VHH binders against a8x493r558to705. Designs and how they scored, part 24

Target 1, 148 residues: a8x493r558to705
Amino acid sequence: QWLENALDMTNCRLLRVAGESKKNFVNDSPFLLINEASVYMLARHIDMDVQDILTRFRSNIVVRGLPPFIEDTAKRLSIENLEFEVVDKCTRCEMICVDPMTGEKDPSLLLALRDYRNKQKMTFGIYIRQSNFEPGQFVEAGSAVRFF
Below, E stands for the ipSAE of ESMFold2; O stands for the ipSAE of OpenDDE; V2 stands for 0.75 times the mean of E and O plus 0.25 times the DockQ between their complexes.

## First folded at step 22 (VHH; framework vhh_vobarilizumab_d1)

Design re6 (at its last look DockQ between E and O 0.69; V2 from the best seeds 0.00; counts 0 for: pae E 3.4 > 2, unsure alone 64.2 < 65)
Fold by ESMFold2, look of step 22:
Structure re6 (fold): chain B 148 residues (1-148), chain A 119 residues (1-119)
Amino acid sequence: as target 1 above (148 residues)
Amino acid sequence: EVQLVESGGGLVQPGGSLRLSCAASGFYFDRDAMAWYRQAPGKGRELVAGIRSKGSTYYADSVKGRFTISRDNAKNTLYLQMNSLRPEDTAVYYCARWFYDSSGEFDYWGQGTLVTVSS
């Protein structure tokens, strides 16, 4: 019971999913999930909009209503009745220094992440894979999310 | 809890002015790009104006020179000054966090504020 509630916050909600084709999570490829609170934690130290930061991280799924970086401890999660397992953390490299629209380089995001991780592995975000299948199931912004 | 509350709409004659406000809470407003959208009866929602956290602005061609977007980061408030209003500006106006890379998907919307431009 305690395990089932370990990361369940009353306001944890699905914030964003890229495109309609990705609302069906049957794809066996891992999806990249990012916690918005973790983005804001980095944004405090750099002069960049949250939206620009999210673009550089190339997230598929964004959630909110969790403490920053708590996703680093997650083992599985649910979005409504869809269940997912965490398969790995996303290691970041110099590619996040490049604005994907313009090609301009700004290392500030990578440096902020490096400073936060303090010489530990440079991870941000988690890869998840759906562990059950529900034909016709559909999720949307505001869908309830639970972490375990 | 993210909350966006639009106000300041109303009935106005052509050529008139209105000032819309959007009170934001539940996120770090000063780190987000924000935008105004509008939806006319029977039509889709369209981007009207956007503003980055540091103040750079964007305007749709249809409102350029007539509308001014601004923000007060200390008060978590977004504004839209609407001058020289036309009947074609009649719509429900919404504020939102601006996710220009998301192909039009957004997290939360308020209820909007109705602007009617009519004689």
Scores: ipSAE 0.262, ipTM 0.638, lowest interface PAE 3.4, mean pLDDT 79
Fold by OpenDDE, look of step 22:
Structure re6 (fold): chain B 148 residues (1-148), chain A 119 residues (1-119)
Amino acid sequence: as target 1 above (148 residues)
Amino acid sequence: EVQLVESGGGLVQPGGSLRLSCAASGFYFDRDAMAWYRQAPGKGRELVAGIRSKGSTYYADSVKGRFTISRDNAKNTLYLQMNSLRPEDTAVYYCARWFYDSSGEFDYWGQGTLVTVSS
């Protein structure tokens, strides 16, 4: 139906699904999607690996092949044959300052995000919810992603 | 498209040296931690060495003092200098994006390059 107006992003792929190689989505649970390109933009401003930032953002889904921050205006997306609606932006807090592996606190990421958002609302990533419900469907790394 | 292409493998005698290269493309190499892993016949994959974007390194105990991982961000290339090679170093060596989460997951790409250490 609404797949006709997909953004022209032929190389957009699912980079990673946290916790599992294959992921089934539950109807009422929102998932946090992060754009790797957006993470890279933050990473350029601080002495931190993209991997560390991704870990601190605690994303469920990471996508590759998008321009930076294109997700900020997305309303819908598809991963293979699964369809999702964007339900909200993820407001970030001091939690991202904590290294989930060591427990150490580093404010640099939060400060970078603040600066990047021009002291506006500090959001990063989008919450998505599955809008079509087909039993037995799952996504995995390498799956095609389309934004609308 | 993300690509990692390993090269530099070959046959070498014990005590010899090899230098592996990994040409990376399709992702933000300069801000990514990278790693070498290897898989010997009949064994699982193991992390050999890792290097953060800012240059800090990690080495498996089995290769510490013998192997050196380095990177050239301008060339988007990862290197592994292997000295004092041993027969037990025989394996297919792979270049990977080095990230660790609670699942211990790595990103693996490429076909690898075979290193054979034999007299």
Scores: ipSAE 0.523, ipTM 0.785, lowest interface PAE 0.8, mean pLDDT 87
ESMFold2 (binder alone), look of step 22: mean pLDDT 78; pTM 0.791

## First folded at step 24 (VHH; framework vhh_vobarilizumab_d1)

Design rf1 (at its last look DockQ between E and O 0.18; V2 from the best seeds 0.00; counts 0 for: placed apart)
Fold by ESMFold2, look of step 24:
Structure rf1 (fold): chain B 148 residues (1-148), chain A 119 residues (1-119)
Amino acid sequence: as target 1 above (148 residues)
Amino acid sequence: EVQLVESGGGLVQPGGSLRLSCAASGFYFDRNAMAWYRQAPGKGRELVAGIRSKGETYYADSVKGRFTISRDNAKNTLYLQMNSLRPEDTAVYYCARWFYDSSPEFDYWGQGTLVTVSS
């Protein structure tokens, strides 16, 4: 199947929505989307649990089933019938060096991101905003996600 | 595919002990904090104990001193030693990734293992 890779990569799924198992995205403020594969790419180079990395990045939405960092190229996405536009990449600074639960400072996450980006802008994750209204529509873990 | 398979539950008298196991696969177990949650009949799931990949632990007040969480990263296995069991410990016990919340989040869940403490 000459389109098999494209079809396989469309099998992206919503993994987690912060603090709520289903969410209505009626909100003017953008949500921060993070790709789990990108998290694991950083986690393999540092001695930090995925959960610590996610809390330091302040993720709203986590997705799985994509290659690492492919989200950097996205312009739009859908979660089920909900449509979203990518409004910016999330630039990271020294604030991610502080564990928000313990107050301990550990720069390893910022340094791993810097090394990966290699003099490029220090971004991780993308901001998205819903661009349509779907009455009564909610998303949940396992919801289909498509990137454009 | 992520799988979490809990085992070791059963019927036990008050004051007894059980040891629960959770076999994990399909993710980097040694890069994830893990926890046991439980759900009593008619109630929501609640955090029982958590453990970071490097061994730092947390216990709910109701089980502290009676339960011990542990992990074997080489075997991708999480354990819960449950001593001095009480009727209020009766619940289905679930192994899960721990995102440091007392309430469970949507994530990967197994079928759980039933613990019944009957007087």
Scores: ipSAE 0.452, ipTM 0.753, lowest interface PAE 1.6, mean pLDDT 80
Fold by OpenDDE, look of step 24:
Structure rf1 (fold): chain B 148 residues (1-148), chain A 119 residues (1-119)
Amino acid sequence: as target 1 above (148 residues)
Amino acid sequence: EVQLVESGGGLVQPGGSLRLSCAASGFYFDRNAMAWYRQAPGKGRELVAGIRSKGETYYADSVKGRFTISRDNAKNTLYLQMNSLRPEDTAVYYCARWFYDSSPEFDYWGQGTLVTVSS
């Protein structure tokens, strides 16, 4: 069921899920996952508040306790009993320049991301899709996360 | 070069007040979250208070209602107003650039300023 080389860290946890405290996922709809450690690295690079970056990235799921940027090579992951496949990387656009709450515009994040990615594809975060379905199963903040 | 310079510490009696200041330079102060940490003798560093770039504040339970963190972006200065001080507040207080809400994660901090609360 699990890959032998799965990254199993005890401190890898679900930080938050947008919308509900307890949530299951629709199998045919991808969700955007952000690794907080990756945001931390970016924040240090671009000299910006982590929370501001997270807000601008508009993620559905944020995970904590994982090494930075492991999501860039991940193929699958699990959150407790739910299994996910990585379907794509999230290509960032000018949307991240706008604070969704205030409408404030700051182009520095996009420019910094471009530089941080060495002018390659400006991706940050991954789209994931649920690959199993078990009725009555939910995830919440604090749920264990494993990358494969 | 990043610099954080704390000031305002000193000796105060229980129930007294102090205001700490932190002068910041070498980074975009207005775009970053900042925090105050403290370290008492023989103890580890603990988060006292944090303030996000957009003004949201966080406080340790031990200081809620007594301490107030604030910032002046025009002056690149962080403040900690400490009221109703207690002997257990005695510590070296550090100013730091702050990243995580509930973790002592920071990359820059000052030399600290000593606060002593004693009768």
Scores: ipSAE 0.696, ipTM 0.867, lowest interface PAE 0.6, mean pLDDT 88
ESMFold2 (binder alone), look of step 24: mean pLDDT 81; pTM 0.814

Design rf2 (at its last look DockQ between E and O 0.19; V2 from the best seeds 0.00; counts 0 for: unsure alone 62.5 < 65, placed apart)
Fold by ESMFold2, look of step 24:
Structure rf2 (fold): chain B 148 residues (1-148), chain A 119 residues (1-119)
Amino acid sequence: as target 1 above (148 residues)
Amino acid sequence: EVQLVESGGGLVQPGGSLRLSCAASGYYFDRNAMAWYRQAPGKGRELVAGIRSKGSTYYADSVKGRFTISRDNAKNTLYLQMNSLRPEDTAVYYCARWFYDSSPEFDYWGQGTLVTVSS
């Protein structure tokens, strides 16, 4: 199954953008990017829908077609012809234990992340910011993504 | 390879009933919220009903009280029971993963199943 994920590398694309699947305007603030493959690695160990996991991570964009956790080593990426730098990894805390729609607590996601990171910093997802930002640009679902 | 296969569509009289099925493969089906969407001629796809893996549901206002979404996680199958059908329900029906705050346009889709409500 790991080999099948490696074979998907050439089709890295945006799945979701800030709750709107078509587009979102870029601004000078960092965007939070999540890799769906990394979500599935956590989901194997908890009884929670992938969609709920994604909501708890509160991402601006979600990508598919990458090996799990490859984003941890990324320095920059492109979305179509827009260029972005990775500015930080997203450190996670007890906020992800709370369902943002209902307010109910379930610590299973945080515990699964803690177990995966095994005494390392509790990061999941990366903050990216457009290099040389210009107003009026946007990113959209379906766009090709390349990591460097 | 992710695959979704809808079935159970057909021609039904107004007021009639129809049961749709969706067979899913290549997903962790029991780890995904699922939904039925429909697309009428000349319109975009719209959410009809959704269901989480643990069974909680959502219905569009236009179908509340008439349609029932259900799932069998052991069979990787999603269902839509459609009662009191109206001509306005005529559409191609699709199943897909349900993302509450976004359209799943760039997720995986099947070919859909046609439901026609007419005399």
Scores: ipSAE 0.410, ipTM 0.727, lowest interface PAE 1.9, mean pLDDT 82
Fold by OpenDDE, look of step 24:
Structure rf2 (fold): chain B 148 residues (1-148), chain A 119 residues (1-119)
Amino acid sequence: as target 1 above (148 residues)
Amino acid sequence: EVQLVESGGGLVQPGGSLRLSCAASGYYFDRNAMAWYRQAPGKGRELVAGIRSKGSTYYADSVKGRFTISRDNAKNTLYLQMNSLRPEDTAVYYCARWFYDSSPEFDYWGQGTLVTVSS
């Protein structure tokens, strides 16, 4: 099931998945995946806590150990034995200016993202959909992640 | 220019206490996570404690229950209260801007302050 163009990085892992420690994905709704390395680059640029940015991005999945922004060109990925297709990039809006827990508003992140993307489309993160289905299969934090 | 300046180190007996301070300038201190690292003689630099911009904290297992990290955003100052000090806590302590949990990665850091725990 693995392609020749797969990025073979042994340190690429699932950092977290929202909702459950073990999760099986359905193909009805895409999931939002964020690359921690990409957040790190943005965090350094805008001088903001990585955790704060992650919270504001409201991701379903966070991955660690990948090169920054590799997700921008990815077409597929695997998490352990589950396979996913990239369906779209996540266009960001004013929602990221609001802390979902406190309601605090900070426009800095959106403005910084605009600048960081050179006033191109303000995307950050990718929507993914499971492409294979095997009953009883789950992924969890620490699961191996591969991009194709 | 970004500056981090540690202070408060010194010689202390086992079981004693010290409070380290880190004065930060040149960037958005209040929006960033901060951490204390230490490097003992002949050893690598290790993460001791971290504090996020929103106040959540992390501690290395070796210092849990003994060390407390805190911050004063109004003063752009990071603190490390060290209690029940042990000889193995002897090291140069560094403050740094912090990004990853349990990660030694950082981009801004000071020159360090020496803490010596000895009878």
Scores: ipSAE 0.734, ipTM 0.886, lowest interface PAE 0.6, mean pLDDT 88
ESMFold2 (binder alone), look of step 24: mean pLDDT 78; pTM 0.793

Design rf3 (at its last look DockQ between E and O 0.42; V2 from the best seeds 0.54)
Fold by OpenDDE, look of step 24:
Formats: sequence, structure tokens, C-alpha cells
Structure rf3 (fold): chain B 148 residues (1-148), chain A 119 residues (1-119)
Amino acid sequence: as target 1 above (148 residues)
Amino acid sequence: EVQLVESGGGLVQPGGSLRLSCAASGFYFDRNAMAWYRQAPGKGRELVAGIRSKGSTYYADSVKGRFTISRDNAKNTLYLQMNSLRPEDTAVYYCARWFYDSSPQFDYWGQGTLVTVSS
């Protein structure tokens, strides 16, 4: 079920889960996963704070300890004992131009993303769906993450 | 592992100065907003000063003109220069990574350093 070339990175951890500290994922709902390292690369490119970008990307899950953009080729992942499949890439739109704090619109992030992706499809982050279900199981910040 | 380690606290007389330092590791310091907050005895935690990665700063009204927040990205260090200290500045000062998610939040912070201003 899992790829033989699974990425086993010791420092790959769940950084943040939106909504609550302990998260139990629902079967029918995809979640948006963002790689902090990828955000950092973009942040450096456009001179924006990592957290501002994360907020604008409205991620459900943020992971740390992965190489940048490794998620672009990922097919599966696990968070502790929970297993996920990658459903799709997240196509970004004008929503990321809105500063959630002020409500102001700034096209710089979207334009930067376009340039960063070499005017290809403007994706950032991946949608994931839980593929195994164990009642009473939760993940939280610090949980081990593995990409496959 | 994310670590924030504050230092520089101590006892000082009113009108005196202190410089706090925060050594950061385990995250992209240079692209994160950082802040100092403090908690006085019997009081809640309050934001003292903040600095964005771009360099913009925020100060609480109570410390404006007296405190200066700065950062050295090469050293992954956050600073708080405190001048003209007052007894009401007495508190444990914490270094934190700042972010906004529907409201200002802190997800990482240090152990704190005690600043006591007393004659």
C-alpha cells in the first residue's frame, strides 16, 4: 500500500492543525496540507512573513521538516497512525491576495506565486484525505509525519 | 526542535536600562515575526513589542519611546532594549514567534526572563 521509496525523515512533524489542538479527520472531507519549507522559499522570494503566507493559504495542516516542494510529488502520507492519500494540488486564486488581518487586497503574493511556478499552474499545497479510520484516534502538533 | 531562550533580565533601579536577548532556533527566524510579551505578578500576559520580518515594529502604548525591539537575522536573535524602566515594568518577559490566525497568536515561546524594577 505504501511506496517503497517512502520518505522517512526524523524531523518531519506536524507543525499546526487548524481548528483544534487535537484533530480527528473526517472521511469525506479533504484537508489542505502546507509544507512550511515550501512557504519559506516563497516567503524569501517575495519578502513576506512565513506566517502571513500560511494564513493567506488557509491551510488545515502545516508540516515541518520536509524539503521544500516535496509535497508536489507525494502520493500518500501518514501522521502518526493515520494514513492519508493525496487527492489534488491546491490551485490558488485571488483569495490569497486578501490580508486576513486587515482585509486589504494585495496582488503581490499571487503574482509572486505565478512567477515562482514559472507561469505554470498556480498551485501551492495539497489536498489530502484520510484513508484509514480508527475511532478515538487523534493527531496534534508534534505528531510524526511521513511522506510516500 | 524549536527553541527560544531569553536572557538579560535582572534587578534594576527605576530609570535604569536593560537589554534582553532571545536566541532562536529550529525555525525560519529570518522570515517570521517575533514579539516580546510580559506577565506581571497577578496579571495576564500582554504584548510589549513586535517586529515583522520586514522590520516593521509595534509597541504597546505603555512602552512607546522607552523600549526598542530589534532583530539580528544572522544571529537568529531577538532583542529588547528597555530604557527608562519603571516599577510597573516588573514582569517575566517572554520571547515568542508571532502569527495571525483570526487573532494575534503565539505558538512558540521561551522560559522567560525576570525583570525587576525596584528602588
Scores: ipSAE 0.645, ipTM 0.839, lowest interface PAE 0.6, mean pLDDT 88
Fold by ESMFold2, look of step 24:
Structure rf3 (fold): chain B 148 residues (1-148), chain A 119 residues (1-119)
Amino acid sequence: as target 1 above (148 residues)
Amino acid sequence: EVQLVESGGGLVQPGGSLRLSCAASGFYFDRNAMAWYRQAPGKGRELVAGIRSKGSTYYADSVKGRFTISRDNAKNTLYLQMNSLRPEDTAVYYCARWFYDSSPQFDYWGQGTLVTVSS
């Protein structure tokens, strides 16, 4: 209950969905959701733009307005009236040291994540899958997001 | 609350110059790549120029040598110096975070500032 209340912060907003200005999420494959606050937590100590970090993490969906890493405890979420279940956390490895667009290597992101996790499982981001079908429904930047 | 406020647009004759500004707030400007996009009436938005937080830049072929993007991280402000303006540059200009593509990303947008280049 208290976890659900902590995840249900009124200012959590959809920030970005890769590839579309508006998004319809009817798909069997899970989407990778990343919390922008978690990105900034890692970015405090590395020399990368947020966009570079998001590219290395291969984000589909970015949200803002939550404390860093609170998404690790989520079981489900909604974006407006679209509902999603959390399928798994995304485990990260040395592949995030490589810019997927250029092949250039910089280990600073992996090292920052390792330092934050401090011998815990190396996860960043959560996989989500839509659990209700809402044909014709659209979302936009600023759409309300609720975590549970 | 993320805000992007563009200013500096207006009516100019061909060959003229304008300087656009974008005041940014509600996010860490100095950790984000930024870009100018433009949208002519009835058309989609297109990338004009981009700049990383450390200053490396990109320009669309149509504006290279005429436009200069710059930023002031201390003032959270993005700029576009537009020289040798042409009628084809007429558009609403938007600043946005830049995800390294030529088409707009699903993200936050301001109201834009209108640039009209006409005799």
Scores: ipSAE 0.504, ipTM 0.784, lowest interface PAE 1.4, mean pLDDT 82
ESMFold2 (binder alone), look of step 24: mean pLDDT 82; pTM 0.832

Design rf4 (at its last look DockQ between E and O 0.06; V2 from the best seeds 0.00; counts 0 for: pae O 7.0 > 2, placed apart)
Fold by ESMFold2, look of step 24:
Structure rf4 (fold): chain B 148 residues (1-148), chain A 119 residues (1-119)
Amino acid sequence: as target 1 above (148 residues)
Amino acid sequence: EVQLVESGGGLVQPGGSLRLSCAASGFYFDRNAMAWYRQAPGKGRELVAGIRSKGSTYYADSVKGRFTISRDNAKNTLYLQMNSLRPEDTAVYYCARWFYESSPEFDYWGQGTLVTVSS
């Protein structure tokens, strides 16, 4: 019952799924989940659109409706009735300074992450893996997401 | 709540003009690339024009030179000026965030605004 009295995450929604990840989540490979609010926190004072940030992070799954960086504390989550475990946090390196389409370097995203983490490990986003093997089930934008 | 509300559609004769507007709320409009898509009856949604937060633009070949996309970041509003309209421009027009795709992926969508070009 203590979870019922903690921070309420009931409005979390699936925003985007990469084409390879659509509909059929049942596999052994982990997916990279990004919280859009965390993207906005990093983007606050850099001159880069959210779309460019997500491209540099190579996100598979984007969620909305959560406080920024709350995903750092997650152990499990569900998308509709599909269950996922958090495998690890995604450690970022200087590769996110490079536009994957053009090769052009812009260090502003890495510097924003470094400043936010303040000498801590440079993580952004979480790896998740489906834990309940629900073949034939599908998700779409707007699917309900719950974090635990 | 993310909201995208399109307006300005209507019936217009070939060669005429319309200006579409999209009021955006519930997200940081000035940090997002935006686009207009359209869907003709029996067809998929297709990219018409896109614009980055700082103003660089893209146009589909079929509308280049006739349509102008613009934005007002202070008012969270996206615009599409459509000139020299043709019957083939008849479609429901949608405002959306732009992830640089020609066909839309899943994301937030407005209700759309109908543009009919007919004599």
Scores: ipSAE 0.466, ipTM 0.775, lowest interface PAE 1.6, mean pLDDT 81
Fold by OpenDDE, look of step 24:
Structure rf4 (fold): chain B 148 residues (1-148), chain A 119 residues (1-119)
Amino acid sequence: as target 1 above (148 residues)
Amino acid sequence: EVQLVESGGGLVQPGGSLRLSCAASGFYFDRNAMAWYRQAPGKGRELVAGIRSKGSTYYADSVKGRFTISRDNAKNTLYLQMNSLRPEDTAVYYCARWFYESSPEFDYWGQGTLVTVSS
């Protein structure tokens, strides 16, 4: 069920990190990671672009260059020299129905997610926790990402 | 440090046009949605127009067909072209940034630029 082998995708990169700055994550704090490719797959089923969906998911980290939904079976990942463990999947709620720009509610995304997940748990994205701490080490957009 | 600086406001006659600019710095402008808000005297701040990083736009009903929001990512600048201005458009106009990780609210604002529409 879980990925046991490292996924070394050459084009797998950190697209965005919260704060738009170099980050040295706190060990005990979970972060929400979203796979852009997964968003793309979802976007194909609704009249919403990838960016709009990404904004609604309100992730701390967005990664690019991975196959869709690989994150659902990942146990660990690394961003440059920082290592993370997957702690949980992100259960989505009605919050994603709110357009962050207008505040208007649109249930289409949540419904699409429900359908995509076969009416099982409506999860999208994974919570990750830093498993190592390296003083002076930082990650930023463009950092290499590996899933394990 | 994130900075938003509006410009282009002024006095204009009804039916006139005005173009506002917002110079952005201190963040990845091309990766963020931006918006224009306005606050008329005695009224609350309201969303006028919004634009996402890839160019999708939103307009308040009151300005649809008259206002156009646009952006130049190379210049880190947000624009609001205001045509067919009306007295009710009189307000301080604010540039705002929305960061993807934040709440459904914009997190940074400029100081605003005053637009006065009067005969």
Scores: ipSAE 0.018, ipTM 0.301, lowest interface PAE 7.0, mean pLDDT 84
ESMFold2 (binder alone), look of step 24: mean pLDDT 83; pTM 0.839

Design rf5 (at its last look DockQ between E and O 0.01; V2 from the best seeds 0.00; counts 0 for: pae O 10.1 > 2, placed apart)
Fold by OpenDDE, look of step 24:
Structure rf5 (fold): chain B 148 residues (1-148), chain A 119 residues (1-119)
Amino acid sequence: as target 1 above (148 residues)
Amino acid sequence: EVQLVESGGGLVQPGGSLRLSCAASGFYFDRNAMAWYRQAPGKGRELVAGIRSKDSTYYADSVKGRFTISRDNAKNTLYLQMNSLRPEDTAVYYCARWFYDSSPEFDYWGQGTLVTVSS
C-alpha cells in the first residue's frame, strides 16, 4: 500500500527522543520529527545556532545522518522495528518566535523560514504516527532510522 | 493549502436530526485525526467529538449516545450525525484537524455551519 523504496538507507540515527530515553510510541498520536540536517541548512541561512532552532521547533524526535529536507517527500519511516507513516508537514507559526526556555520573542526565525521556503507554505518538520504495534518494543537514541 | 468546509447545518425542531459534513483538502485526510467542535453565542469553543478511525472515537459527555462522528477517507469527508437534538445543541459547528488528544488547540478549522434547534 505504501511506498517501500527507501529514500536514504545511509547511517541515519535517532538523535533525540523527547520525554524519556526510551519510547515505544504506544499511542497513535502524531509525533513531530525534525531532521537535524535540515535545521543546519536553515541555521546557516540565518546564522542561528542549530540547538536554538531545534529548541524552538519543539520536536519530539530528532534524526541525524540524512540529507537535508528528504523528510519533505517522505511517506513512511522506520525506527528500528517500529514503522511510522507521515501524517503531515508541520506548519510553523508564531510559536517558534518564542524561546521555550526564556520566553523571549524573536521573529527572525519565522521570517527566515518564510524566506527560506520562498514564501510558500512555512513548513518545517513532519508529523508521524506509528503504523504498527509491537508490545514491549521501544526505541532510543542511536536507533536506526530509515525514510521511505 | 489546508481547507475545511462544513455544511449541513440548519433549523431543526427539538428531537430532530441533522447530518453535518466537512469536506477536507490540502492534507493527508486519511492519516489525520479529525474533530467537531461547536461554539454557542457568548460561550467558548467546545469539543464535541473526535475520530482517528472507526474504532477510535471521542465524544463529549453532553452528546454521548446522540451524536456519531464518522469519516469517509475516499471522499476526504468528515461527518457528524446528530440525533435527538436539543435546544442547548444550538451553535456554530466547526470541523477541525486534530493532532493530539490532549491538545486544546486546533491548527485548522473551517468557517463553520450553524445549527439551530428550536420549536
Scores: ipSAE 0.007, ipTM 0.277, lowest interface PAE 10.1, mean pLDDT 82
Fold by ESMFold2, look of step 24:
Structure rf5 (fold): chain B 148 residues (1-148), chain A 119 residues (1-119)
Amino acid sequence: as target 1 above (148 residues)
Amino acid sequence: EVQLVESGGGLVQPGGSLRLSCAASGFYFDRNAMAWYRQAPGKGRELVAGIRSKDSTYYADSVKGRFTISRDNAKNTLYLQMNSLRPEDTAVYYCARWFYDSSPEFDYWGQGTLVTVSS
């Protein structure tokens, strides 16, 4: 509870939504959310630009303004007035070794994640689903985000 | 705490040159692809040139051969050398992180630096 209260004061912002600044939620399916700060923590050990790492993780939603890996403990979040529940963590596999634009294989990202997780389940990013879904709602880049 | 400060703009005659600089802070500059964008009055913001952290570059067709993007990762600084300037290059120039999209995205933006090309 106390962490939830502390986090509702942060200036966490949407950075991207699937390559567009606005996105309507036309269905009640889960979305993949990635914390940019967690990307930087992996990037310290590899020669990829942040942009390349984000592409390999195939995120729908990217947020900034949070401590790295805080999303591993998140249960709920809000984006403006829209409320979301965390459904699961995203398990990563060898698919992230392939640059989706070029097809070139570079295992450094997978190896960095493996080293970070230290034999634990290799997760990165979280699946979220809107708990108060109604058709026609949308989110946009720059929207305020709060984690609970 | 992210700051992007563009400088080096000004008034120049057609055919002239300018060198733009962008001082970056508050993020890992050497882990990010960077780009210059420009916005002319009444138009949208457009990508001018991009550069990856390992110096691979991209140029819009309208500036290819005339503009050169470069970076100094030790100084967290992005540059744009602009030669053979034309009135159509008149715009506010911005530096930003480059996500390879052709259109602007919400992210960190500075106030830009004005380039005016006029006789």
Scores: ipSAE 0.435, ipTM 0.744, lowest interface PAE 1.6, mean pLDDT 80
ESMFold2 (binder alone), look of step 24: mean pLDDT 82; pTM 0.836

